VH-VL binders against q0aze0. Designs and how they scored, part 217

Target 1, 268 residues: q0aze0
Amino acid sequence: MKIILVNNRFKENTEKKAQEIAGQLSALNVEVIIDNGLDEPYAGTVDFIMVLGGDGTMLRAARRYGQRAIPVLGVNMGTVGFLSNIEINELAEYLPLILREEYSLEARMMLEVAVFQQQSLLTRVFCLNELLLRSNSPRMLSFALEISGQKLEPYRGDGLIVSTTTGSTAYSLSAGGPIADPQLDAFIVTPVASHIINKRPLVVSPEREISLHLLEEREAIIGIDGQIKMDFGAENRVLIKRAPHPLLMVNLKAKPFFTSIDRSLQRQ

## First folded at step 11 (VH-VL)

Design N53 (framework fv_inotuzumab)
Fold by ESMFold2-Fast, scan of step 11:
Structure N53 (fold): chain C 268 residues (1-268), chain A 121 residues (1-121), chain B 112 residues (1-112)
Amino acid sequence: as target 1 above (268 residues)
Amino acid sequence: EVQLVQSGAEVKKPGASVKVSCKASGYTFTNYWIHWVRQAPGQGLEWIGGINPSGGYTTYRRKFQGRVTMTADTSTSTVYMELSSLRSEDTAVYYCTRDYEGTYLVSPDYWGQGTLVTVSS
Amino acid sequence: DVQVTQSPSSLSASVGDRVTITCRSSQSLVDSYGDTFLSWYLHKPGKAPQLLIYGISNRFSGVPDRFSGSGSGTDFTLTISSLQPEDFATYYCLQGTHQPYTFGQGTKVEIK
């Protein structure tokens, strides 16, 4: 068995724990590759991905490996999050189940984001939560939104979020979007500080293709899962569609989404 | 072996432009941002901006906006930083460095050897 | 701009001494996911900066274990447990959380 350990090295002392876990797995004849997110993704085949960290580390893992249809387990290392399944102090208890492949999988849709300059594809990235289009200056954006070739009336405001259902509790929630059951596949399209009062969040089929472009030259960026930033100008357009493969998340124990989000909302 | 190799020293008059190159080798060029950092004599380090070679996306420190242009040539794995309307205070050693992608400057790990740009009349 | 202030600006030390350098930011360097992008660099005249520590406390490949980092939020520390001759240099912290990314002003570690 070959496992990738995706480690969050952006927090104190996480490297030592990752090395400790790698040693334990190696003692059980598991080949271990440690991915700290600072090097190129491992290109070879693997059987399992174990993500050591919080939601931010899971988002990086999903971007790097989510399209490979490999089981991904989130192991929380202190900070509470929505994307982990077990705590680090529970790993020893669950490790035999992992090695025997005795777990269920939950599919989470991902976005495919393709950015163009004129007719040329500049980049293609995948993400688990959302794409954010936002102004990078004090001035509002004017932009066009098309859904499956249907051109909506122009938007004017600070930006727009195109989110998965997993991302419904991230930036989309802060911008007034709905909380969505992550078992559902849908795009959630949420305006950010729209100048046009009647622009509502939209929940649309994941089979639809969404495109965005600026109608006026402005300083804007697109953000991916809050971790990738790209300048976006009037010569650019972005196409968003459902990624070919969902992220396959490992369930070793029940984690009730609705009671967890309800408790989180009561604390804010 | 990861290497960033920069072009040689430049001497320019005030008002001129300078273009410094940074050639990358030993890794997949398009998987890392290249950032530019300078150090003027007797001063500390100052971030100028960065470019994603995958697509040519750029981000610049506001004080350089309008004077700096960063470009990437994927066929030669080379990033260029062009600074125009040079002033004497632009005299500095300019460094390129690679870093993890995106929104943050995470860990610029490998650096070019530096290019001294002198602006004098 | 996020201001990053190092203390002290300079210090004199002998080989074998424990050296501590502090880096303080004007606002939290923790992003929305709890990640902190704070790194430390060694810089010598005529040489490129060298990464020592990233993500607060992780030593870069090949960096001796006498270098350690710690801290959280706005207050960060680089410690050299037993100063060696090659460690006389200027040290910089770098915050990479907020644009524009900013370096501290530097701490010069001098002999004697």
Scores: ipSAE 0.247, ipTM 0.709, lowest interface PAE 5.3, mean pLDDT 88

Design N54 (framework fv_inotuzumab)
Fold by ESMFold2-Fast, scan of step 11:
Structure N54 (fold): chain C 268 residues (1-268), chain A 121 residues (1-121), chain B 112 residues (1-112)
Amino acid sequence: as target 1 above (268 residues)
Amino acid sequence: EVQLVQSGAEVKKPGASVKVSCKASGYTFTNYWIHWVRQAPGQGLEWIGGINPSGGYTTYRRKFQGRVTMTADTSTSTVYMELSSLRSEDTAVYYCTRDYEGTYLVSPDYWGQGTLVTVSS
Amino acid sequence: DVQVTQSPSSLSASVGDRVTITCRSSQSLLDSYGDTFLSWYLHKPGKAPQLLIYGISNRFSGVPDRFSGSGSGTDFTLTISSLQPEDFATYYCLQGTHQPYTFGQGTKVEIK
């Protein structure tokens, strides 16, 4: 068995923890590739991906490896999140189940985001939660939204979020979007501080294509999963589609979504 | 081995333009951003901007907008930074550096040797 | 712009001394998902900057174990446990969380 161990390199002593876990796996005859995120993703064949960290580390792992249809397990090393399945202190207990492939998989849709200048593709990225278009100055944006070739009336406001159902509890929630069952496949389109009173969040088929461009020259940013930030000007266009493959998340223990979100909202 | 090699020192008059090159080797050129950082005499390090050689996407520090242009030639694995309308304040050593996630500046790990640009009459 | 301030701006030390340099940001370097992009560099006149520490506490390949990093939020520290002759240099911290990315003003470590 060959496992990629994706490490959160932005917390103290993460390299030491990753090496300890790699040693434990090696003792069980597992080949381990450590990915600290600083180099190109491992290109070889892999049987399993173990992500050490919180939701942020899982989002990076999904961007790097999510399109490869390999089981991905989130192992929490601190604050409880929505994308981790087990805690680090539970790992030794669950390792025999992992090695025997005694677990279920949950498919989570991803976004494919393509940014253009004129007809030229500048970049293509995948993400698990959302794309955020926002103003990078105190000035409001004016922008065009097109869904599967249908041009909507222009938007005026601070921005727009295009989210997966997994992302419904991230930025979209803060902007007034609905909480969505992550077992559903859908885009959630949530306005950010819209000046137009009747602009509502939209829930649309994941087969739709969504495009955005600015109608006025403004300072704007596109954010991907809160981790990638790109300048976005009137010469740019973004196209958002369902990614070809979902992220395959490993489920070793029950984590009821609705009771988890209910408790989280009462505490926050 | 990863290596970034920059062009040689330049002396320019105020109002002129300068174009500095940075040639990469030892890794897949299109998989890393190249950022530019300068240091004026007696001052600290200052980030200027960066380019993704895959597709040519650029991001610039606002104070350099309209004066700086970054380009990449994938056939020669070379990034160029052109700075126009030069002022005496632009006298500095200019460095290129490699970073995997270019929109965040995560871990610029390998640096060019630096190019001294002197602006004087 | 996020301001990054180093303390002290300069210090005088002898070989074998423990040296501590602090870096303070004007706002939190945590992104929305809890990641912090803070790195440390050694810089000598006539040479390129050299990466020492990235992601707060991770040593770059080939960096001696006398160098260590720690911190969170707005307060970060670089420690050299036993200063060596090659360590007399200027040290910079770099925040990569917020654009424009900013370096500290530098800490010059000089021989006594």
Scores: ipSAE 0.190, ipTM 0.686, lowest interface PAE 6.0, mean pLDDT 88

Design N55 (framework fv_inotuzumab)
Fold by ESMFold2-Fast, scan of step 11:
Structure N55 (fold): chain C 268 residues (1-268), chain A 121 residues (1-121), chain B 112 residues (1-112)
Amino acid sequence: as target 1 above (268 residues)
Amino acid sequence: EVQLVQSGAEVKKPGASVKVSCKASGYTFTNYWIHWVRQAPGQGLEWIGGINPSGGYTTYRRKFQGRVTMTADTSTSTVYMELSSLRSEDTAVYYCTRDYEGTYLVSPDYWGQGTLVTVSS
Amino acid sequence: DVQVTQSPSSLSASVGDRVTITCRSSQSLADSWGDTFLSWYLHKPGKAPQLLIYGISNRFSGVPDRFSGSGSGTDFTLTISSLQPEDFATYYCLQGTHQPYTFGQGTKVEIK
């Protein structure tokens, strides 16, 4: 068995804990590949991915490995999030189940984001939560939204979020979007501070293709999962669609989504 | 094995343009961004911008916007930085460096040897 | 723009000394997920900069273990536990979290 251990090297130094876990796994005849997040993803075949950290570390792991159809387990270290399944102090208890492949998988849709300059593809990125288009200056944006070839009336405001259902509790929530069951597949399209009163969040089929471009030259950025930022100008177009593969999240213990989000919303 | 090799020193007059090259070897060229950093005599290091050789996507520091152009030639694994409307304060050693994650400057790990650009009348 | 200030601007030291260089940012270098992109470089005249430490405290491949990094938020430190002859150089910190990415002004470590 071969496991990738994804460690967050950019928070507090977590090297010691990663080495402890790698030693534990090696003692059980498991080959461990440590991914420090700094370089290219491991290119070889692996059986399982264990992510040590919080939601941010899981988002990075999903971008690196989410398209490979490999089971991914979030092991929380620190503040409780939505993407981890077990706590670090529970790992020893669940490790025998992991090694015997005695767990269930939840499929979580991902976005494929492609940025073009006219007809030339500049970059393609995958993400688990959302794409954010926003102004990079005090000036509001004027931009066009197209859904599966249907051109909507122009938007004026600070920006737009295109989110997965997993991302519904992230930035989309802060911008007034709905809370979605992460087991549903859908895009959620949430305006950011729209100057047009009638612009409402949209929930659309995940088979839809979403396109965005600026109608006036403005300085804007595209943000991916709050981790990647790209300049976006009037010469650019972004195309968003469902990624080819969902992230396969390991479920070792029940994590009640709705009671968790309800508690979160009641806290000030 | 990873190596970035830059073109030689240039002397230019104010108002001219300069084009510096950076040839990569020992890794998959299109998998890493190339960023450019300069150092004026007696000054510290200054980030200019970067390019993703996969597709040619660029990001520039605002003060250079309109004067700097970065391009990549995948057939020769070479990145170019062209700086136009040269001023005396553009006199500096210019470095190229690679970084896997282009949006954050995470860990520029390998650097070119530097190219001295002198702008004088 | 995020400003990065190093202290001291220069220091004199002898081989075997412990050297500490600090880097302070005008605002937090953590992104929205708490990840911090702070790295340290060694630079000698006529040579390219060399990566020593990335992500606050992670030593780059081949870098001797006398080099270590620490810090969080806005305050970061590079420590050389026992200075060697090849360590006399200028050191720079780099914040890679907020565009435009910025280097500190440098700390020159000179032979006493």
Scores: ipSAE 0.447, ipTM 0.778, lowest interface PAE 3.8, mean pLDDT 89

Design N56 (framework fv_inotuzumab)
Fold by ESMFold2-Fast, scan of step 11:
Structure N56 (fold): chain C 268 residues (1-268), chain A 121 residues (1-121), chain B 112 residues (1-112)
Amino acid sequence: as target 1 above (268 residues)
Amino acid sequence: EVQLVQSGAEVKKPGASVKVSCKASGYTFTNYWIHWVRQAPGQGLEWIGGINPSGGYTTYRRKFQGRVTMTADTSTSTVYMELSSLRSEDTAVYYCTRDYEGTYLVSPDYWGQGTLVTVSS
Amino acid sequence: DVQVTQSPSSLSASVGDRVTITCRSSQSLADSFGDTFLSWYLHKPGKAPQLLIYGISNRFSGVPDRFSGSGSGTDFTLTISSLQPEDFATYYCLQGTHQPYTFGQGTKVEIK
């Protein structure tokens, strides 16, 4: 068995823990590839991906490896989140199940984001939570939204979020979007501080193609999963589709989504 | 072996433009951002901006917006930084450096040898 | 802009001394996921800067184990446990969380 171990290098002393786990796996005759997130993704074939960290580390792992249709397990190391399945202190107890492939898989949709400048493709990225278009100045944006070729009335405001159902509890929630069952495939389109009355969040088919472009020259940014930032100007347009493959998340123990989100919101 | 090799020293008059090159080798050129950092005599390090050679995405420190342009030539694995409307305070050693993560400046790991740009009348 | 202040601005030390340099930011360097992008560089005259530590505490490949980093939030430290002759240099911290990315003003480590 060959496992990629994705570690969070952006918290104190995480490399030591990753090396300890790699040693434990090697003792069980597992070949381990450590991915610290600083180099290009491992290009070879692997059987399993183990992510050591919180939701941010899972989002990076999904961007790097999510399109390969390989089982991905989130192992929490401190910060409680929605994308991990087990805690680090539980790993040794669950390793036999991992090695025997005794787990279920939960498919989570991903976005494919393609950014263009005057018909030239500038970049193509995948993400698990959302794309955020936002103003990078005190001035509000004026922008166009098209859904499968249907041109909506112009938007005016601070921006727009195009989210997966997994992302419904991230930026979309903060902007007034609905909480969605992550087992559903749908785009959630949530305006950010819209200046136009009656602009509401939309829930649309994942088969739709969504495009965005600015109607006026403004300083704007596109954000991906809260981690990637890209300048976005009037010469740019973005196309958003459902990614070809979902992220395959490993379930070793029950993590009840609705009671978890309910408890989280009650604590505020 | 990862290497970043920069062009040679430049002497320019106020108001002129300078274009510094940074040639990369030993890795997949389009998988890493190239950032530019300068150091004026007796001063500390100052980040100028960066470019993703895949697609040519750029990000600049605001004080250089309108004066700096970064470009990449994938056929030669070379990044260029052009700074226009030069002032005497632009006199500095300019470095290119490699970083995988462009959204955050995580670990610029390999650096060019530096290019001294002198602006004097 | 996030301001990054190093302390001290200079120090004199002897080979074998333990040296501590601090770096303080005007706001937290943790992003919304708790990831912190704080790195340390060694810079010698006539040479390019060299990465020592990234992600607060992780030594870059080939960096001697006498270098260590620690900290969280707004307060960070670089420690050299036993100063060697090649360690006399200027040290910079870099915050990479908030654009524009900013370096500290530098700490010059000089021979007594």
Scores: ipSAE 0.399, ipTM 0.765, lowest interface PAE 4.1, mean pLDDT 89

Design N57 (framework fv_inotuzumab)
Fold by ESMFold2-Fast, scan of step 11:
Structure N57 (fold): chain C 268 residues (1-268), chain A 121 residues (1-121), chain B 112 residues (1-112)
Amino acid sequence: as target 1 above (268 residues)
Amino acid sequence: EVQLVQSGAEVKKPGASVKVSCKASGYTFTNYWIHWVRQAPGQGLEWIGGINPSGGYTTYRRKFQGRVTMTADTSTSTVYMELSSLRSEDTAVYYCTRDYEGTYLVSPDYWGQGTLVTVSS
Amino acid sequence: DVQVTQSPSSLSASVGDRVTITCRSSQSLADSYSDTFLSWYLHKPGKAPQLLIYGISNRFSGVPDRFSGSGSGTDFTLTISSLQPEDFATYYCLQGTHQPYTFGQGTKVEIK
């Protein structure tokens, strides 16, 4: 058995636990590949991915490995979040179940984001939460939104978010988007500080294609999961589709989404 | 073995432009950002900007905006930094460095040997 | 711009000494996921900067055990537990959380 151990090296005390876990797995004849996020993703075949960290580490792991249809387990070592299934102090209890493959999988949709300059593809990335288009200056943007070839009236404002249902509790929520059941597949399209007061969030089929481009030359950026930042100008176009494969998240214990989000949103 | 090799020293007059190259080897060129950092004589390190070679995306420090241009040639695994409208205070050693992350400058790990750019009348 | 200030600006030390350098930022270096991008570099005249510590406390590959980092929020520390002859250099912290990314002014470690 070969496991990728994705370790977040940007929080205190994660290395000690990662070393302990790697040693424990090696003692059980498991081959461990450590991914600390500083190098290109491991290219070989693996059986399981264990993510040691918070939501930020899981988002990085999903971008790197989410399209490979490999089980991914979030093990919380930092700030309590929505994407981890077990706590680090529970890992020893659950490790035998992991090795015996005694767990269920939950499929989470991902976005495929392709950025073009004219007709040339500049980059293609996958993400679990969202794409954010926003102004990088005090001036608001004017931009065009198309959904499956249907051209909407121009948007004016600070930007737009195109989110998965998993991302509904991230930036989309901050911008006034709805909370969505992550078991549903849908795009959530949420305007950011729209100058036109009646621009509402849209919930659209994940089979739709969404495209964005600027109508005026402005300083703008495309943000991916809050972790990648790219310049976006009037010569650029972005195309957003459902990614070919969902992220396969491991469930070892019930994590009740609705009670968790309710506690998080209503308590200070 | 990861290596970043920079072009040689340059002497320019005020108002001229300089183009410094940084040739990468020993890794997948398009998987890492290349950032540029300079050090003027007797001063500390100063970040200038960075480029993602896979898409040509650039991020510049505002102070250099309009004067700096970064480009990448994937066929030669080379990044270029061009600085125009040179002033005497642009005299510095210019370094290229690689970093994997896009949004943050996390761990610029391998550095070029540096290129001395001297701007004098 | 996020201001990054190192203390002291210079210090004199002998081989075997414990050396502590601090780095203070004008605002928190934690992102929305509480990840902190604070790195430490060693720089010698005529050489490129060398990564020592990244992510507050993680030693880069090949960096000796005597180097360690700690801190959170706005206050960060680099410690050299037993200074060696090759450690006489200028040290820089780098904040990589907020653009523009900024280095501290440097701390020169000199032979006493």
Scores: ipSAE 0.450, ipTM 0.772, lowest interface PAE 3.4, mean pLDDT 88

Design N58 (framework fv_inotuzumab)
Fold by ESMFold2-Fast, scan of step 11:
Structure N58 (fold): chain C 268 residues (1-268), chain A 121 residues (1-121), chain B 112 residues (1-112)
Amino acid sequence: as target 1 above (268 residues)
Amino acid sequence: EVQLVQSGAEVKKPGASVKVSCKASGYTFTNYWIHWVRQAPGQGLEWIGGINPSGGYTTYRRKFQGRVTMTADTSTSTVYMELSSLRSEDTAVYYCTRDYEGTYLVSPDYWGQGTLVTVSS
Amino acid sequence: DVQVTQSPSSLSASVGDRVTITCRSSQSLADSYDDTFLSWYLHKPGKAPQLLIYGISNRFSGVPDRFSGSGSGTDFTLTISSLQPEDFATYYCLQGTHQPYTFGQGTKVEIK
C-alpha cells in the first residue's frame, strides 16, 4: 500500500509529526510519500491520501489531489472544522480499518475554475469550497454573470461567490447564502453586498457553466477557497464548471452534518 | 540539482531599460512561479513581482506597475524581468527565486546568484 | 498593507550564545483558514538569501537543528540555540500572506 501524507506545514512543527506518522506506517509495510506543499504534487499512483491538519489543509489537498479519484482522509490536528473525519489521537484506533480498506466514501463535488485573458487560458484551478470575485479597492464592481449562455442583468456591488454545497457553510454563509446539504450537487451563487437589493442567491444545476467578467476597469481579485488570490481586470474572464471528478472523502466515523452546523450556529 | 542561473551585471544610464534573465534547471519549469526580489545598497529585501511560466500570468508590486515586465520562454526554461525608466534608486542586486504556490509567497526555496544593476550617469 | 518589524535591528554575540530575533506584523498573518505564511532567511554579503524556516516553525532541508521558529498571529520568533561561526549574518523574516509581500528590515548578528 502506498499513501500520500499531506501535512499542515503552516502551523507548529508539523514536519516532525508527519515524519513520526510516516515511520509508524512504514513499520506496517506501507510506502509513504510526504507532501509538505512546497513541490509539485506527487505524480505516481497511490492507494490513499491522509491529510494532517484542519479545514485549510484539506482544501489545499483537494486542489492538489482531488481530481485523482483516490480516497482522502482528513485527520484533525487541533482546529475545529467540517472537513476532517477523525482526530489525530484516534488515528491508531482507525488505522487497521484504513489498511483493510474497510470504510465508506462520500463524494463531494468540486469546481473547475478557468481564468482567461482575452482568448488565452492563464490558469486552471480546482477547488472544494468556492470562487470569490471581490473588489480590491473601496469602489464597487460592475460585472456580468452568464449561466449556461443566459446573460443576467449586470451586477453592481462588492462581488460574487460561486460555491459548491460543501462551501455553503464557508464564505457563502457569511454573505447570506443558504446552508446546503452536502449530499446535494449544486452551484450556489451568492452576491456580496449587492447594490441591487433584489439580487438573491441562486441554486443552480452543477451541469451549468458560469462565466464572469468586469464591465468597468476596476481593481478586483478572484479568491479560491480563501487561499489563492489572483488579480482580475476587465480583460479577464472566468469560466466555472463542475470538475470532472468529485473529491472522495473517507468516512470512518459518523459526523452528522445538520447537528454539527446547528451546534456551530448556537455558539454565536 | 535545482538551479537558477542569472545573467551578468549591468551598468545603465538613467532613463534606460534593463532586462535580466533567470534560467531554471533541475525541475519542471512550468510547475513553479518565479518571483523577483531586489536589495538596494544598505537596504533590505524588496519583492517586485512574479510570473507563472505555464500561462504567463504575472503579478507586480504596485510601485513597479507600468515599469516592470516579466516574461517566460518555456523552450529555454528562462524568465526575464525588464525594468524601464531606470533611476538611481533602482541600483540594486536583483534575485530570481522559485515558489510552488501561486498567490501566496509561501517559501521561496531556491534563488539565483543575483544580478547587480547599477544606474549611474 | 502589512508592515513587518524586526527586533533587534542588530546584536553582538559570541559563538555558543543563544540568539533570539523577533518579527512583528502590523496585522494578523493568518489567512481565512488560519494558515500563516511566515518564513526566515539568512543573508550574507555577496550571497543569495538562504531559506531557514518556512510556515512559522518548519526547518528547510539541510538547515541545522539549532535553528527553530515559533509564533502566531502577529508575533514570531527565530531562535539559534548555540551560535556557530557561520551564523554571523543578517536575518530576514518574510510575510507571504498579504500582497504586497514584505520582508522585515533585517537583524544583523555580529561577532562580539
Scores: ipSAE 0.123, ipTM 0.672, lowest interface PAE 6.4, mean pLDDT 87

Design N59 (framework fv_inotuzumab)
Fold by ESMFold2-Fast, scan of step 11:
Structure N59 (fold): chain C 268 residues (1-268), chain A 121 residues (1-121), chain B 112 residues (1-112)
Amino acid sequence: as target 1 above (268 residues)
Amino acid sequence: EVQLVQSGAEVKKPGASVKVSCKASGYTFTNYWIHWVRQAPGQGLEWIGGINPSGGYTTYRRKFQGRVTMTADTSTSTVYMELSSLRSEDTAVYYCTRDYEGTYLVSPDYWGQGTLVTVSS
Amino acid sequence: DVQVTQSPSSLSASVGDRVTITCRSSQSLADSYGETFLSWYLHKPGKAPQLLIYGISNRFSGVPDRFSGSGSGTDFTLTISSLQPEDFATYYCLQGTHQPYTFGQGTKVEIK
């Protein structure tokens, strides 16, 4: 068995723990590839991906490896989050189940984001939570939204979020979007501080293609999962589709989504 | 294995433009951002901006906006930084450096040897 | 802009000394997920900067064990446990979390 161990190297003292876990896995005849996030993703074949960290580390792992249809397990290293399944102090207990492949998988849809300049594809990225279009200045944006060739009336405001159902509890929630069952495949389109009062969040089929472009030259950016930022100008167009493969999240321990969200909403 | 090789020293008059090159080898050119950093005599390091070679996406420090242009030629694995309307305070050693993925400046690990640009009348 | 201040601006030391350099930011360098993009560089005149530490405390490949980093939020430290002759240089911290990305003013470590 070959496992990629994705380590969050942007928090203090994570390297020592990652090395300890790699040693434990090697002692069980598991080949370990450590991904520190500083260079290209490992290109070889692997059987399993173990992510050590919080939600931020899982989002990075999903962008790097999510399209390979490999089981991905989130192991929490301290901060509370929605994308981890077990705690680090539980890893030894669950490791025999991992090695015997005795776990269920939750398929979570991902976005494919393609950015164009005129007709030329400039880049393509995948993400688990959302694309955020926002102003990078105090000025509001004017922009066009098109859904499967249907042009909506222009938007005016601070921006727009196109989210997966997994991302419904991230930025989309803060902007007034609905909470979605992450087992459903759907796009959630949530306006950010719309100047037009009747602009509502939309829940649309994942078969739809969503495109965005600016109607006026403004300083804008597109954000991917709150981690990647890209300049976006009037010469650019973004096309959003369901990614070819879902992220296969490992479920070793029951983590009821609805009761977890209910508690979070009551306290925040 | 990983190398960034920059063009040679330049001497320019105030108001002119300078274009510095940075040729990459030993890795997949389009998978890493290239950032530019300068150091004026007696001063510290200053970030200028960066480019994603895969699409040509750029981000610039606001004080250079309108004067700096970064471009990438994927056929030669070369990034260019052009700075226009040169002033005496632009006299500096200019460095290119690579950084992986995204727009955060995470861990610029390999650097070019530096290019001295002198702006004098 | 995020201000990054190093302390001290210069120091004199002998081979074998323990050297501590601090870097303080005007605001937290943690992003919304708690990830911090704070790195340390060694720079000598006529040469390119060299990465020593990234992500607060992670030693870059080939960097000797005498170099270590620590800190969180707004306060960060680079420590050299036993200064060697090749370590006399200027050291810079770099915050890569907030644009524009900013370097500290530098700390010059010179021979006593």
Scores: ipSAE 0.462, ipTM 0.777, lowest interface PAE 3.8, mean pLDDT 88

